Miniprotein binders against SET domain-containing protein 9 (SETD9). Designs and how they scored, part 32

Target 1, 299 residues: SET domain-containing protein 9 (SETD9), of Homo sapiens (Human) (q8ne22)
Amino acid sequence: MPGRLLRGLWQRWRRYKYRFVPWIALNLSHNPRTLRYVPEESKDKVISDEDVLGTLLKVFQALFLNDFNKQSEILSMLPESVKSKYQDLLAVEHQGVKLLENRHQQQSTFKPEEILYKTLGFSVAQATSSLISAGKGVFVTKGLVPKGAVVSMYPGTVYQKYEPIFFQSIGNPFIFRCLDGVLIDGNDKGISKVVYRSCNGRDRLGPLKMSDSTWLTSEIHNPLAVGQYVNNCSNDRAANVCYQEFDVPAVFPIELKQYLPNIAYSYDKQSPLRCVVLVALRDINQGEELFSNYYTIVS
Short names: E, the ipSAE of ESMFold2; O, the ipSAE of OpenDDE; V2, 0.75 times the mean of E and O plus 0.25 times the DockQ between their complexes.

## First folded at step 16 (miniprotein)

Design R6 (from R1 with I14L Y38W K44T V45I; at its last look DockQ between E and O 0.63; V2 from the best seeds 0.00; counts 0 for: pae E 1.8 > 1.5)
Fold by ESMFold2, look of step 16:
Structure R6 (fold): chain B 299 residues (1-299), chain A 80 residues (1-80)
Amino acid sequence: as target 1 above (299 residues)
Amino acid sequence: KVRITIEGSDPLKLRKIIDRAIEIAEKLGGEVYIEIRWSGDRWTIKITVEGLSEEDAERFAEEIRKIAEKLGVKVEVEIE
């Protein structure tokens, strides 16, 4: 029942948002390459959606197996074929460890960042940015990131066009705007944190988690979910990653959804869940900070 | 478990209450949940805080009533 008054309110809300984004205007004036680059990048994805999916599945499966002893309730809800798949994967891993004859090779509860390194050949983490007064940044802490690798994910609550972003858009520098107007609120504090947790609890099916909420905490389970802290490039710091939008396919393994750092604000799942990954534009060495230059942040 | 319901048409006043509620609840070690609804002419905000002692729940409720009264916002508080 969206009436004329509801449409008028939506139109006023949209105009309000665009009028009160002085940070975006100032940022655009300081980063002209970002402006001329964005339209061309929307037509030229660095890697395919299939490659993004494959990478996420590889990482999420590794995280799931590492924590397998804590997944018993989730496994009890899955078809026997899926449970057998993981038992077979663990059996192969166990057999390989026995052949190595090393007690420490049997550790199955590594830290998530170690699993990321073992899976992709690199690890990333947030730390104090190399830019003066930029606050946090994201760094390659171990290994080498090859060009075209998925390096990070932009976490947060996903809002479709015309959904009320209350209240959360006021004074919030972590709003990511997708090309089609979908918004992701990547703020890990205040009302944004509370909204995400509320949606996470709403969508939970018993022990089965439909999204990752640990990116809101000091102990993250998906180490890719630090993308909200990747700083924009500047004249002095060239971009080495770009944003790439990804819609989660309907066939995504349900037991791995617990690692997706995004959740739809509306419970009505008529649209696929939007995620945003960060993809390396070149080889990135250990110790380098990540910088992007392809999307505006709405505040 | 504390349930707060606030209603109003002024999002800035409502936001001040929400921010204060989150601040206090987190300081007390409570876990906060929120539901925001638009009902045609008013916002309705439901805040749930779990994990507070009975004493802390009453203090939280007292602070929320105080700021809501100061801002002229209708508030309902339920402690379970």
Scores: ipSAE 0.452, ipTM 0.827, lowest interface PAE 1.8, mean pLDDT 78
Fold by OpenDDE base, look of step 16:
Formats: structure tokens, sequence, C-alpha cells
Structure R6 (fold): chain B 299 residues (1-299), chain A 80 residues (1-80)
């Protein structure tokens, strides 16, 4: 009997080792390509916070407009100036499409991945990794990802440095550690899934969702919310993306918060919501798997 | 609605009860919520399950009592 439990644990360990921080740290000497060297004077940021924000607003606005008919309850709670802005954007989009599409029935609603492609010129999705032992990976499914593009978001519950994550951390390979010691639990199963849903339910203001919970499902509304499945680079697979921390500004549109795949563990914190985005280090072609540098060494 | 409250100092026993509660509730089609608190000497964990039939709520409650008893952990169960 004990041999089957050990085999199950070992098979799980093989799948988790590529995301498990302690394993990466222990194997750094064997995998020098897993290190990102950042000069002391260089901010760890590859792109500006403004460029990150601009990208997220562009994508989330396009998702909101694509599903506009389901946003009626949210729209009813918004100022008239915000409603008029979205009505004007829809009118412009419908005029542009009428000029191009004399013949084909306008699909009234596109899939989130199609909206991502139309908005950014590429799409990404989770699939089986090219690394058999890694299990799941993230691929460019369509288009070209340009260097410096936001290519994904790391979803999950955000824990401040002193917040209790003890139960959630047991056997969890999806805990991301920020430089300041903020933690993000990107696990979509078990206790981590339940904790995220509990926080999402707590922070909901009637029809206004303060975070996306659809990343916990097969039907994701934010197609960027797959960053927890990006595998770390190895000696055989060079990194093509890196992690970048992004604090959501207080002025972030309330109607677009429903697409943020992150939520704070505690409500009472005046701290901005921490997100982590993945940024392309080079141009990435269609069909390529995303590989990250996990560790930044400041030299 | 089913509410369970579990209390104890052994986090590994508490985690087994939490994992079992989530597994059973998801199998029965329920929505699970959790609150975790530390009081300095013990953990208090509140699990709420919504969307169960009365029969499934009782089945859930009984399975949680059995695992808690087996582990020597105090459990309170309320069915609303």
Amino acid sequence: as target 1 above (299 residues)
Amino acid sequence: KVRITIEGSDPLKLRKIIDRAIEIAEKLGGEVYIEIRWSGDRWTIKITVEGLSEEDAERFAEEIRKIAEKLGVKVEVEIE
C-alpha cells in the first residue's frame, strides 16, 4: 500500500517542480538560465506601469464592449458620463464594421481569445506543455507577440507579507513571491480556489464584481488570466517572458475591475491591489510556449 | 445552507478536514466558502456550503462529523 501513495506524491512532485519555488532555488546551480540578471540601477520593470495600465484598460474595455448587452445592471450603477462613453465607443465600432462587412452577419459576441487577438494582435491559451513533466503550459495560439507586450497575468489571492497563508501553502506549487514579500496564490483548486471565491463574494457590490473568478473555471472571461501555468525556463528552453509587478491604481474603472484576476486576502487594507503581469522579452511567434525567468538576481 | 466550524491546534488534521469538506461539497454540487482565523493558540475554520438539498446537507454533515471524530477534532455543524 505505501508504494502507491509514494508514486502518487512523486508524480505530483514531477508536475510541480517547475513551479515550486524551493525546488527552483535548490536547482539554480544546475539551471543558470532560470536567473534573470538585473543591473543594480535598473528598475526590475521591463515596461512602465503606464504601459501595463494602458494595455489592461485597452483589453478590458474591449471585453466589456463585446459583452455590453450583459452589462446592463453594472451600467445602471455608473455615472451618465461613463455610460455615454461606452455608447459612443459601440457606435464607432458598429460604423467601422458596417463599412467593412457588407456581407457577413456580425457575430454579436466574440470569444475572449478573439477579442484579445483583435485588440493586441495575438492570443494566448493554456495547453499541454512541451515539457512532459511540467503538465500544463501557455502558448501563443494566434498572431505575433511583440517584445515588451503584456502577454499574461498571474491570477490569484494576494497576501501581504504578514498575512497567514499557512493552510493554502501546504503542497501548493502556485504561490508567486514578489520582491517586497507579497504573495499571490494562483492555485485554481481545493482550499486556494475556495479562499479566492470567499474573498470575491465578500468584496462584491451587488452587480459589481471587484475581481474575476472565471479563471477558476474552464470558461475564462479574461484570456490573460493563465500566467500561473507559464513554466520556468531551463537550460533547454530560454525565457521569452518575465514577471513584472503592477499595483492597480485607485482610479481604475470600477466597471473593469470584474476582469482583474486578483483579489486581496484582507479587505481592510489601504494597500493597492498587487497584480503580476508577464512581459515579452522578445518577439514570440504563433505556436511558441511561454517560458519565464523566475529569479531576478540584482548584480 | 450548511455551516461547519472546526477548531484545533494541529494544522495537518485541520487541513484534512478542510480538503474532505471541499471534496464532498463539490461532488454534491455545492458552493463552498471558507473563513480561517488564528486566535494565538488555535485555529478556527468556518466552512459554509450553499446549494445542497436537505438530504445532501445531512449527508455532508455526517461525513464531516465522521472525519472530525476520527481525527479527534472538535466540529460544530449547523444546517439552515
Scores: ipSAE 0.769, ipTM 0.939, lowest interface PAE 0.6, mean pLDDT 87
ESMFold2 (binder alone), look of step 16: mean pLDDT 81; pTM 0.751

Design R7 (from R1 with L12R; at its last look DockQ between E and O 0.53; V2 from the best seeds 0.00; counts 0 for: pae E 1.7 > 1.5)
Fold by OpenDDE base, look of step 16:
Structure R7 (fold): chain B 299 residues (1-299), chain A 80 residues (1-80)
Amino acid sequence: as target 1 above (299 residues)
Amino acid sequence: KVRITIEGSDPRKIRKIIDRAIEIAEKLGGEVYIEIRYSGDRWKVKITVEGLSEEDAERFAEEIRKIAEKLGVKVEVEIE
């Protein structure tokens, strides 16, 4: 009996080591490429918050328009100016398609990955990592990711400094730590999944979802919401992406909040919702796996 | 609807009950919700399971009582 438990723990440890902060810290001396050096004067941001916001709004608006017929309940709660904006955008899209294709293409709802490709010129998906011991990874499935593009989001429950994460942290390799000590639990299983769903249910305003919960399923609505599966770089695999913190502005469109793969653990905090995006450090070709620098060293 | 309230000071025992509750509820096709509170030296965890049949709710309740007894953890189970 003990040998199967030890093998199970060892297999778990092999999967956890690529995402587990203490293991990375202990192996930094052996894996110097896992470090990102940032000059002291450099903002740790690769792109502006405005560029992050612009990308997210562009993608989420395209997802919303693609599913527009399913948004009737949400639309009923929106101001007429917002409804008219989306109707005008649909009319323009239909005129563009009619000019290109003389055929009555029925409004075929595209898959979220196809919307991502049409909107950004690339798509990403989760697959088996090229690192056998890492298990899952994230790949560019179609197109070219340009340098400076938002290529993914790190999903999960957002914990402010001093919020209780004790139960969720036990054996969890998917806890991301921000520079300010904010934590994001990107685990899609067990207690972490249940905590996220509980917060999502709490914050729901009738038909208005305040976060995406579909990243916990096989049928994701936000195709960027796979960033928890991006593996850390190694000596053999240079980083092609980095993490960047992004606070969701208060003016973020309420109808588009349903695509945010993050939710605050506590409701009572007037703090902005922290997201973490992954940004391309270089052009990334179709078929490449995403690898991140996990540690930023300010030099 | 099934409501479980777990109270105790040993977080390792409480976590085992939480993990078992989630496992059984997901196997039975139920939707699981959780609230976690800490007060002084004790944890209070509320688990709610929705979408179970009456028979599955009773089976679930009994399995949670058994694990709680085995671990020596105070658990209250209510079926609504």
Scores: ipSAE 0.733, ipTM 0.928, lowest interface PAE 0.6, mean pLDDT 86
Fold by ESMFold2, look of step 16:
Structure R7 (fold): chain B 299 residues (1-299), chain A 80 residues (1-80)
Amino acid sequence: as target 1 above (299 residues)
Amino acid sequence: KVRITIEGSDPRKIRKIIDRAIEIAEKLGGEVYIEIRYSGDRWKVKITVEGLSEEDAERFAEEIRKIAEKLGVKVEVEIE
């Protein structure tokens, strides 16, 4: 049984995990580009957790409905009340599109970025940064982002303070440090990619995915999951987004977990899954690049 | 499907093997999975590679054994 095996592994892990602490601390202090520091003035939340949850549910539901025809295996595992909820929502959507059916179906499904735009009034995507030599950045590609909107999510594997992140931290500029010491590894290459994929496969329940792995690919299903490429603000680039931590509530709809771009490193850890969203500090116009109020620690 | 078990106390040598394994397996079109354990001042890393042909799996296994021998790291490789 999985519970018996996981309990034995958990007990062994608890016994030895404290042996990593000095090694992890030394590596983090000697490699400042592998740890981003959140300024203390960023502790206050711009919007409530309920507003974050409401936004994510709205977007994820729209993504699910857009892909409804391809969700048959997942739907077969859901309670009838949940199935009927989506059937009702789809019926309303189909009624609105029926007028256009004359053209022999203009579109059977929309791209995820189009769903984001239809749902929130804007879309974002990664592209070459406007900063010379900064590599990739994230831009508002359509619409206007209002102040306080959830604009993006920071993807990656989530590590509690005492969990081993040593190999992943070497030369890794995509490690995000939460205020309480929780780490998120947003690197979509190398060992970080492999670790995330391994955890995603570990937690999968048949056809039911407990996290989104598509942020690791060229075909991203959750268009918000590009936050690891948002560049830090600087003297010449004022921040227009901030990071806000969000713990996923236990009642989060199981069929929508496939769009969460985060997964816990330890299986059966009873702490809620940590996510990080990026929230607009002001209205952000189409074509603007996102810059966070997160500073890289430099020794 | 190839399974690699790496054991040792030197994480930098182990990381080199991990990085090389990922690089080779992905270039051959394999999908890589990893599990990392630390206990008793030793690391135990399990790597699984799926989607390789029998020929590519044998080439991959030989390359991993070579780098492990050069670095003096204990590695066990199984092909199925």
Scores: ipSAE 0.519, ipTM 0.864, lowest interface PAE 1.7, mean pLDDT 80
ESMFold2 (binder alone), look of step 16: mean pLDDT 82; pTM 0.775

## First folded at step 18 (miniprotein)

Design L1 (at its last look DockQ between E and O 0.50; V2 from the best seeds 0.00; counts 0 for: pae E 3.0 > 1.5, pTM E .787 < .8)
Fold by OpenDDE base, look of step 18:
Structure L1 (fold): chain B 299 residues (1-299), chain A 85 residues (1-85)
Amino acid sequence: as target 1 above (299 residues)
Amino acid sequence: KVRITIEGSGDPWEALLKIRQIIDRAIQIAESLGGEVYIEIRYSGDTWTVKITVEGLSEEDAQRFAEQIRKIAEQLGVKVEVTIE
């Protein structure tokens, strides 16, 4: 039997039906638009898992190719067929650039945000929120986000429904709750940062990183890994994005796992890695702040 | 390498908050010294163990760090084990 402490924590967590309980208890009455009612049977999916996967693979492959010269150690561990695939992709990219090159400066490497823009037609970044009380927000910095696009990822340590998160949860506004009760700690500071790094170190296979840890730093390799800073919608600011749960398939390319901004708290090989993506509910223009409907009430 | 071990069983909420304070201070001090911090938290029934490991400190910084953590723990009335390996 889970001890009294675990039961007390679990009962408290059951009261955490709502992610940001203290803020919710104060604001639910005032901000009804912050609530999304989802039927218990409703997969809260706006796009298919295949579309999510396709987008992530497209972005991560582009990031990998952009940093290809830094990937030599990883490449050495990959099958020859995978190495050849990336070499062929680079050759095609260089031919395409040469055909467009009336302009001499082959920038050998782009910033991750520039790769995102080239790959998806938009970029996103953290900036000061237009909500004075919110501190940070996430903005479309360049291009147009089309409706149904994956616009961000919620980074952090993934906890199964019954995994204790007591110490990490104290004063932590960055705990995401999935519909099934999986939790993602998206806090980039203090104990949460250290927990994530510890799990990342545990799961590392030599040069193969099994998750991105750069979202904990100023040098973000995955430019989507900013979803923890997306502010909640208000009565005055309608949601333009929603959260969608995505389980990383077992067949996910090992060389691209280094860009996944999530890691399991436990070393349970049987559970798929849960990610949470943010999906555009409408077209979002350059300069717009992202606003989510934070609170899915399962009715 | 510095190792901090904190164990508890059925601790009251206030005691658990003190443990969190020790964890936060340990992380802060270790990072300020340029150390790399790792943490493992295990739960077993009503018992729990927090293990903090700090790597990359000089011997002098490790000793200073260990002493600071012991003092913080003493001030908070929390039993901790701090070892330098």
Scores: ipSAE 0.801, ipTM 0.947, lowest interface PAE 0.5, mean pLDDT 86
Fold by ESMFold2, look of step 18:
Structure L1 (fold): chain B 299 residues (1-299), chain A 85 residues (1-85)
Amino acid sequence: as target 1 above (299 residues)
Amino acid sequence: KVRITIEGSGDPWEALLKIRQIIDRAIQIAESLGGEVYIEIRYSGDTWTVKITVEGLSEEDAQRFAEQIRKIAEQLGVKVEVTIE
């Protein structure tokens, strides 16, 4: 009699398979791969796309200003109106510091995690998970995360529904499937790492980087880009974040694209770049680990 | 600059494990020599290509790298094209 529930799960699985990239669909026919996904009943967005965009712009601008001394080549590529904007913003900040006659840290750069805290009121980082066998997890290291805040981003190479992810999928637990079948490969090792770097180098316009590759290194520039290490919830660990899909609008400032931890596999510009953010479902205190609700297909 | 090209058609699954081993070994060896590795995988209908480019090797290291990759491919029964520029 329990076959009724199993049939329901199989039918739900088939709907997600329908949206898979063709090469992954072939893999599922021969030897199904690990794939993260969220059910359709969780498709409702917690916050608006405007709120996501506003948060990313606020954080990325703060990161850019913090590193302004190293942005001279990028600034030379920008219209004078954009350069003047940043120079005016810096002038306001320097005036405040100089007027106080406090000499400490007038010309120093803060760590990206400190910029995140100063900008959003909290910071996150990866560390050993509180779950015995889970490996790494993501924790609120400083401050309070309010409900509805963007807490993290899921990094990686973005594959459209029909694009080839066939070889990268072998033994890869960091492939995230969006509701429409777009895939994000968040693995920071091996072939996945090399593919991301190859796309990043391909899309670079002189000094202008179109994505962030530092999430692959020990010195990250975008501290939000740790979402691939957020662990699944359980009966003892209720989810406190959810995944929310976001398409990067065409008006996104080109000089801030260097902080987007996603890059499209194809060079064609037929679709907007897909990003995935993690959004707080409740207030999250300092020291808490982040947990999300996702499902895994494992053979 | 060293280029490794692997081409084929039809179902790539049968060759998948062998090609993946070549890719993994190429990345491992090239990075140990201080090379920068780039990969492009293209699909066009029934055909596919894998191109691996390694930059930043001396001519001596490039020749040794190419020889190692050809040897691994021979052992796995996979046809590869390796060129040094």
Scores: ipSAE 0.348, ipTM 0.776, lowest interface PAE 3.0, mean pLDDT 78
ESMFold2 (binder alone), look of step 18: mean pLDDT 77; pTM 0.693

Design L2 (at its last look DockQ between E and O 0.51; V2 from the best seeds 0.00; counts 0 for: pae E 1.9 > 1.5)
Fold by OpenDDE base, look of step 18:
Structure L2 (fold): chain B 299 residues (1-299), chain A 85 residues (1-85)
Amino acid sequence: as target 1 above (299 residues)
Amino acid sequence: KVRITIEGSGDPLEAMLKIRQIIDRAIQIAESLGGEVYIEIRYSGDTWTVKITVEGLSEEDAQRFAEQIRKIAEQLGVKVEVTIE
C-alpha cells in the first residue's frame, strides 16, 4: 500500500517540477498576499512599452554619463558614433551646469539615487517597512512620483515557463510570476544570488556587462532595482503601484545593458529579456511607502 | 579551483532538500573564505546535475573546503564529487 502514495507524490512532483513548490503555496497561504485572481485577459499595461523603454533609457543614460570616466573600457568597444553621442551629451550637460553653477562646486559624480532624482524628479530606496511583519519596504525618499511613472524594477534571474527552478524556489519569497508563467527570482541571497552572478558572468563580453549585478550588493548602480522589496497592498494600505511586464528590445543599447537588473537563466538568446517594472497608479508623495497590487494568477 | 558535482535522478523531495542544504553550505563556506562561487544547474528529463565552482581560494582553504563539503554530504547521505583543480 505505501507504494501508491509515493507514486502519487512522485506524479505530483513531476507536475510540481513546473509548479510552485508546495512550500510557496503554504507560505503564500500564511502571507496573505491578496491573491487577486486577475483574468488572463487583463494585460492591462498601465503605460506603453515605449514609455517604459523611454524611462529606462533616460535613467540609464544619465547613470552612464554620471559615471562616464569609469566607462572608458566599455567606450573603447563602442562605435565612434556612440562615443561621440555621449561626448556631446556630456558637453551639453557641462554647459548647462556652468550656466547654473556660478556658485557651487561641480560634483563630478553623483550617487545613483541623486541621478534618479535629477532625471525623474523623485528617488526611491529600501527602508524598514511600515508593516512590522514585512521587514523591508521601498519608499519615495525624495520628490514626487507622478502617476504613470516607472518607480522601480523587479531584479533577478528570469526563467522561462519550461525552465526548472526547483532548488532556487525552496524557501524563496522573492519569486515573481509573470502572466505568461515566466518567473523572476529576485532573491539577493544564497543560491539565487549565486545563480544570478553565474549567469551574469556567463553573458559578460569582456568589459561589457549584459546585466547589473550590483543590486545584489549594498551599493546599487541602478537605484530602481529594489522592486523585490515592494510590499503588497493590504486592506489598510491601498496599492499605489502595479507590476508591468516589459520585454527588453533587441536594439537596447549595449552599453546600457549593464544597468538591467535582470538576466536570463538560459543562454537562449532568441527570447527577449523579460523585465518587470513597477508603475505608479497615482501620484506618490515623498515619504510614502510603495505598495503593489500583486495579481497572482492561480491556475 | 574547487568543483562540486551533485547528480540525481527522480529523487524524492527529501533528497532534493538535502542537496539544497549542501548547496547552501557550500555557498556559505566558500563566501566566508573569500571565494567566488558559481553554480550551474542542468536538468535533463528526470535527471539533474548541480555543479558548484569555487574560485579564489588558497590551496589550504580549498582543501579545507573540499573536506568540509565531503563531510556534510556524507552526514546527509548524499553522493557528491568534490575535486580540486
Scores: ipSAE 0.810, ipTM 0.947, lowest interface PAE 0.5, mean pLDDT 86
Fold by ESMFold2, look of step 18:
Structure L2 (fold): chain B 299 residues (1-299), chain A 85 residues (1-85)
Amino acid sequence: as target 1 above (299 residues)
Amino acid sequence: KVRITIEGSGDPLEAMLKIRQIIDRAIQIAESLGGEVYIEIRYSGDTWTVKITVEGLSEEDAQRFAEQIRKIAEQLGVKVEVTIE
């Protein structure tokens, strides 16, 4: 008798469009949430997938070059054409600095948030939310975010729509639900953290990391990977970002995958890796907190 | 290296919540000892398996960890397999 109840619940988990437990995954905090259904054509895309890809490549290349002294093992595994590409990019950067500066100063490693600012014209970071009860939030710390800019990424383990997520869903408010039922678990603590770390270790190819695990630590290498702390909009806080889904294309440079803050739970090649970016709905000024449009059904 | 394996088939919700409690406790204890924790959760038909691997513990800490997990599982009435290699 006890096994029949959970069997039915587990089967509903597997066959639900979004693959979450109806009563365990729902928060009983009485906070109303709705899940907006949209057709397979995206109504949530503010910018093209090509623009998302271009932005991520620009940022990830800059992060890679900033850490170039730590990339020697990775470079040794790459074709010479790829190595020469980065040597050329370093040469161009050197030409852009003033000739009177000490070359040793030119080799200094900048903090990732400084690289983000130099690359996109703005920085974001976690801080105490302007909503006293929300704990953490995400703020624009430097510069101006133009409308349509990729401002953050939602990190976490990616579950295909029919993969069950039972143990991870218990008491977990960080599960993002994609339009097609793919789930991203952005919780950086407990079982969720360990699952992500395990998948990251599973997929590593020697020195080549196939995903970023540093979003789970105090020293984040991809400064965009703070999206799990972007709070939902409310009557007092209009949304200034939206979520936009992005599938990583096959042509994505392998040496830059180390900055993708997402990893597939199942190691299969049948589906591209899903990422979720946060895109500015308007110009966002320095000092503003980010607030998103995200709705789930509570009950 | 300590390995914890928990298996079930068609288990009631109450039993699975106790298993989640064991998972949480194992992670907490292993990390407090400086261990590196890895987990794999698999579902196959109506069966499921949780495998927890802890690396980087001294032999003494591995023994203490294993005995503590067995005791917690006994107190919760959950069958676990704990091995040290």
Scores: ipSAE 0.704, ipTM 0.916, lowest interface PAE 1.0, mean pLDDT 80
ESMFold2 (binder alone), look of step 18: mean pLDDT 77; pTM 0.704
ESMFold2, look of step 20: ipSAE 0.487; ipTM 0.832
ESMFold2 (binder alone), look of step 20: mean pLDDT 78; pTM 0.720
OpenDDE base, look of step 20: ipSAE 0.807; ipTM 0.947

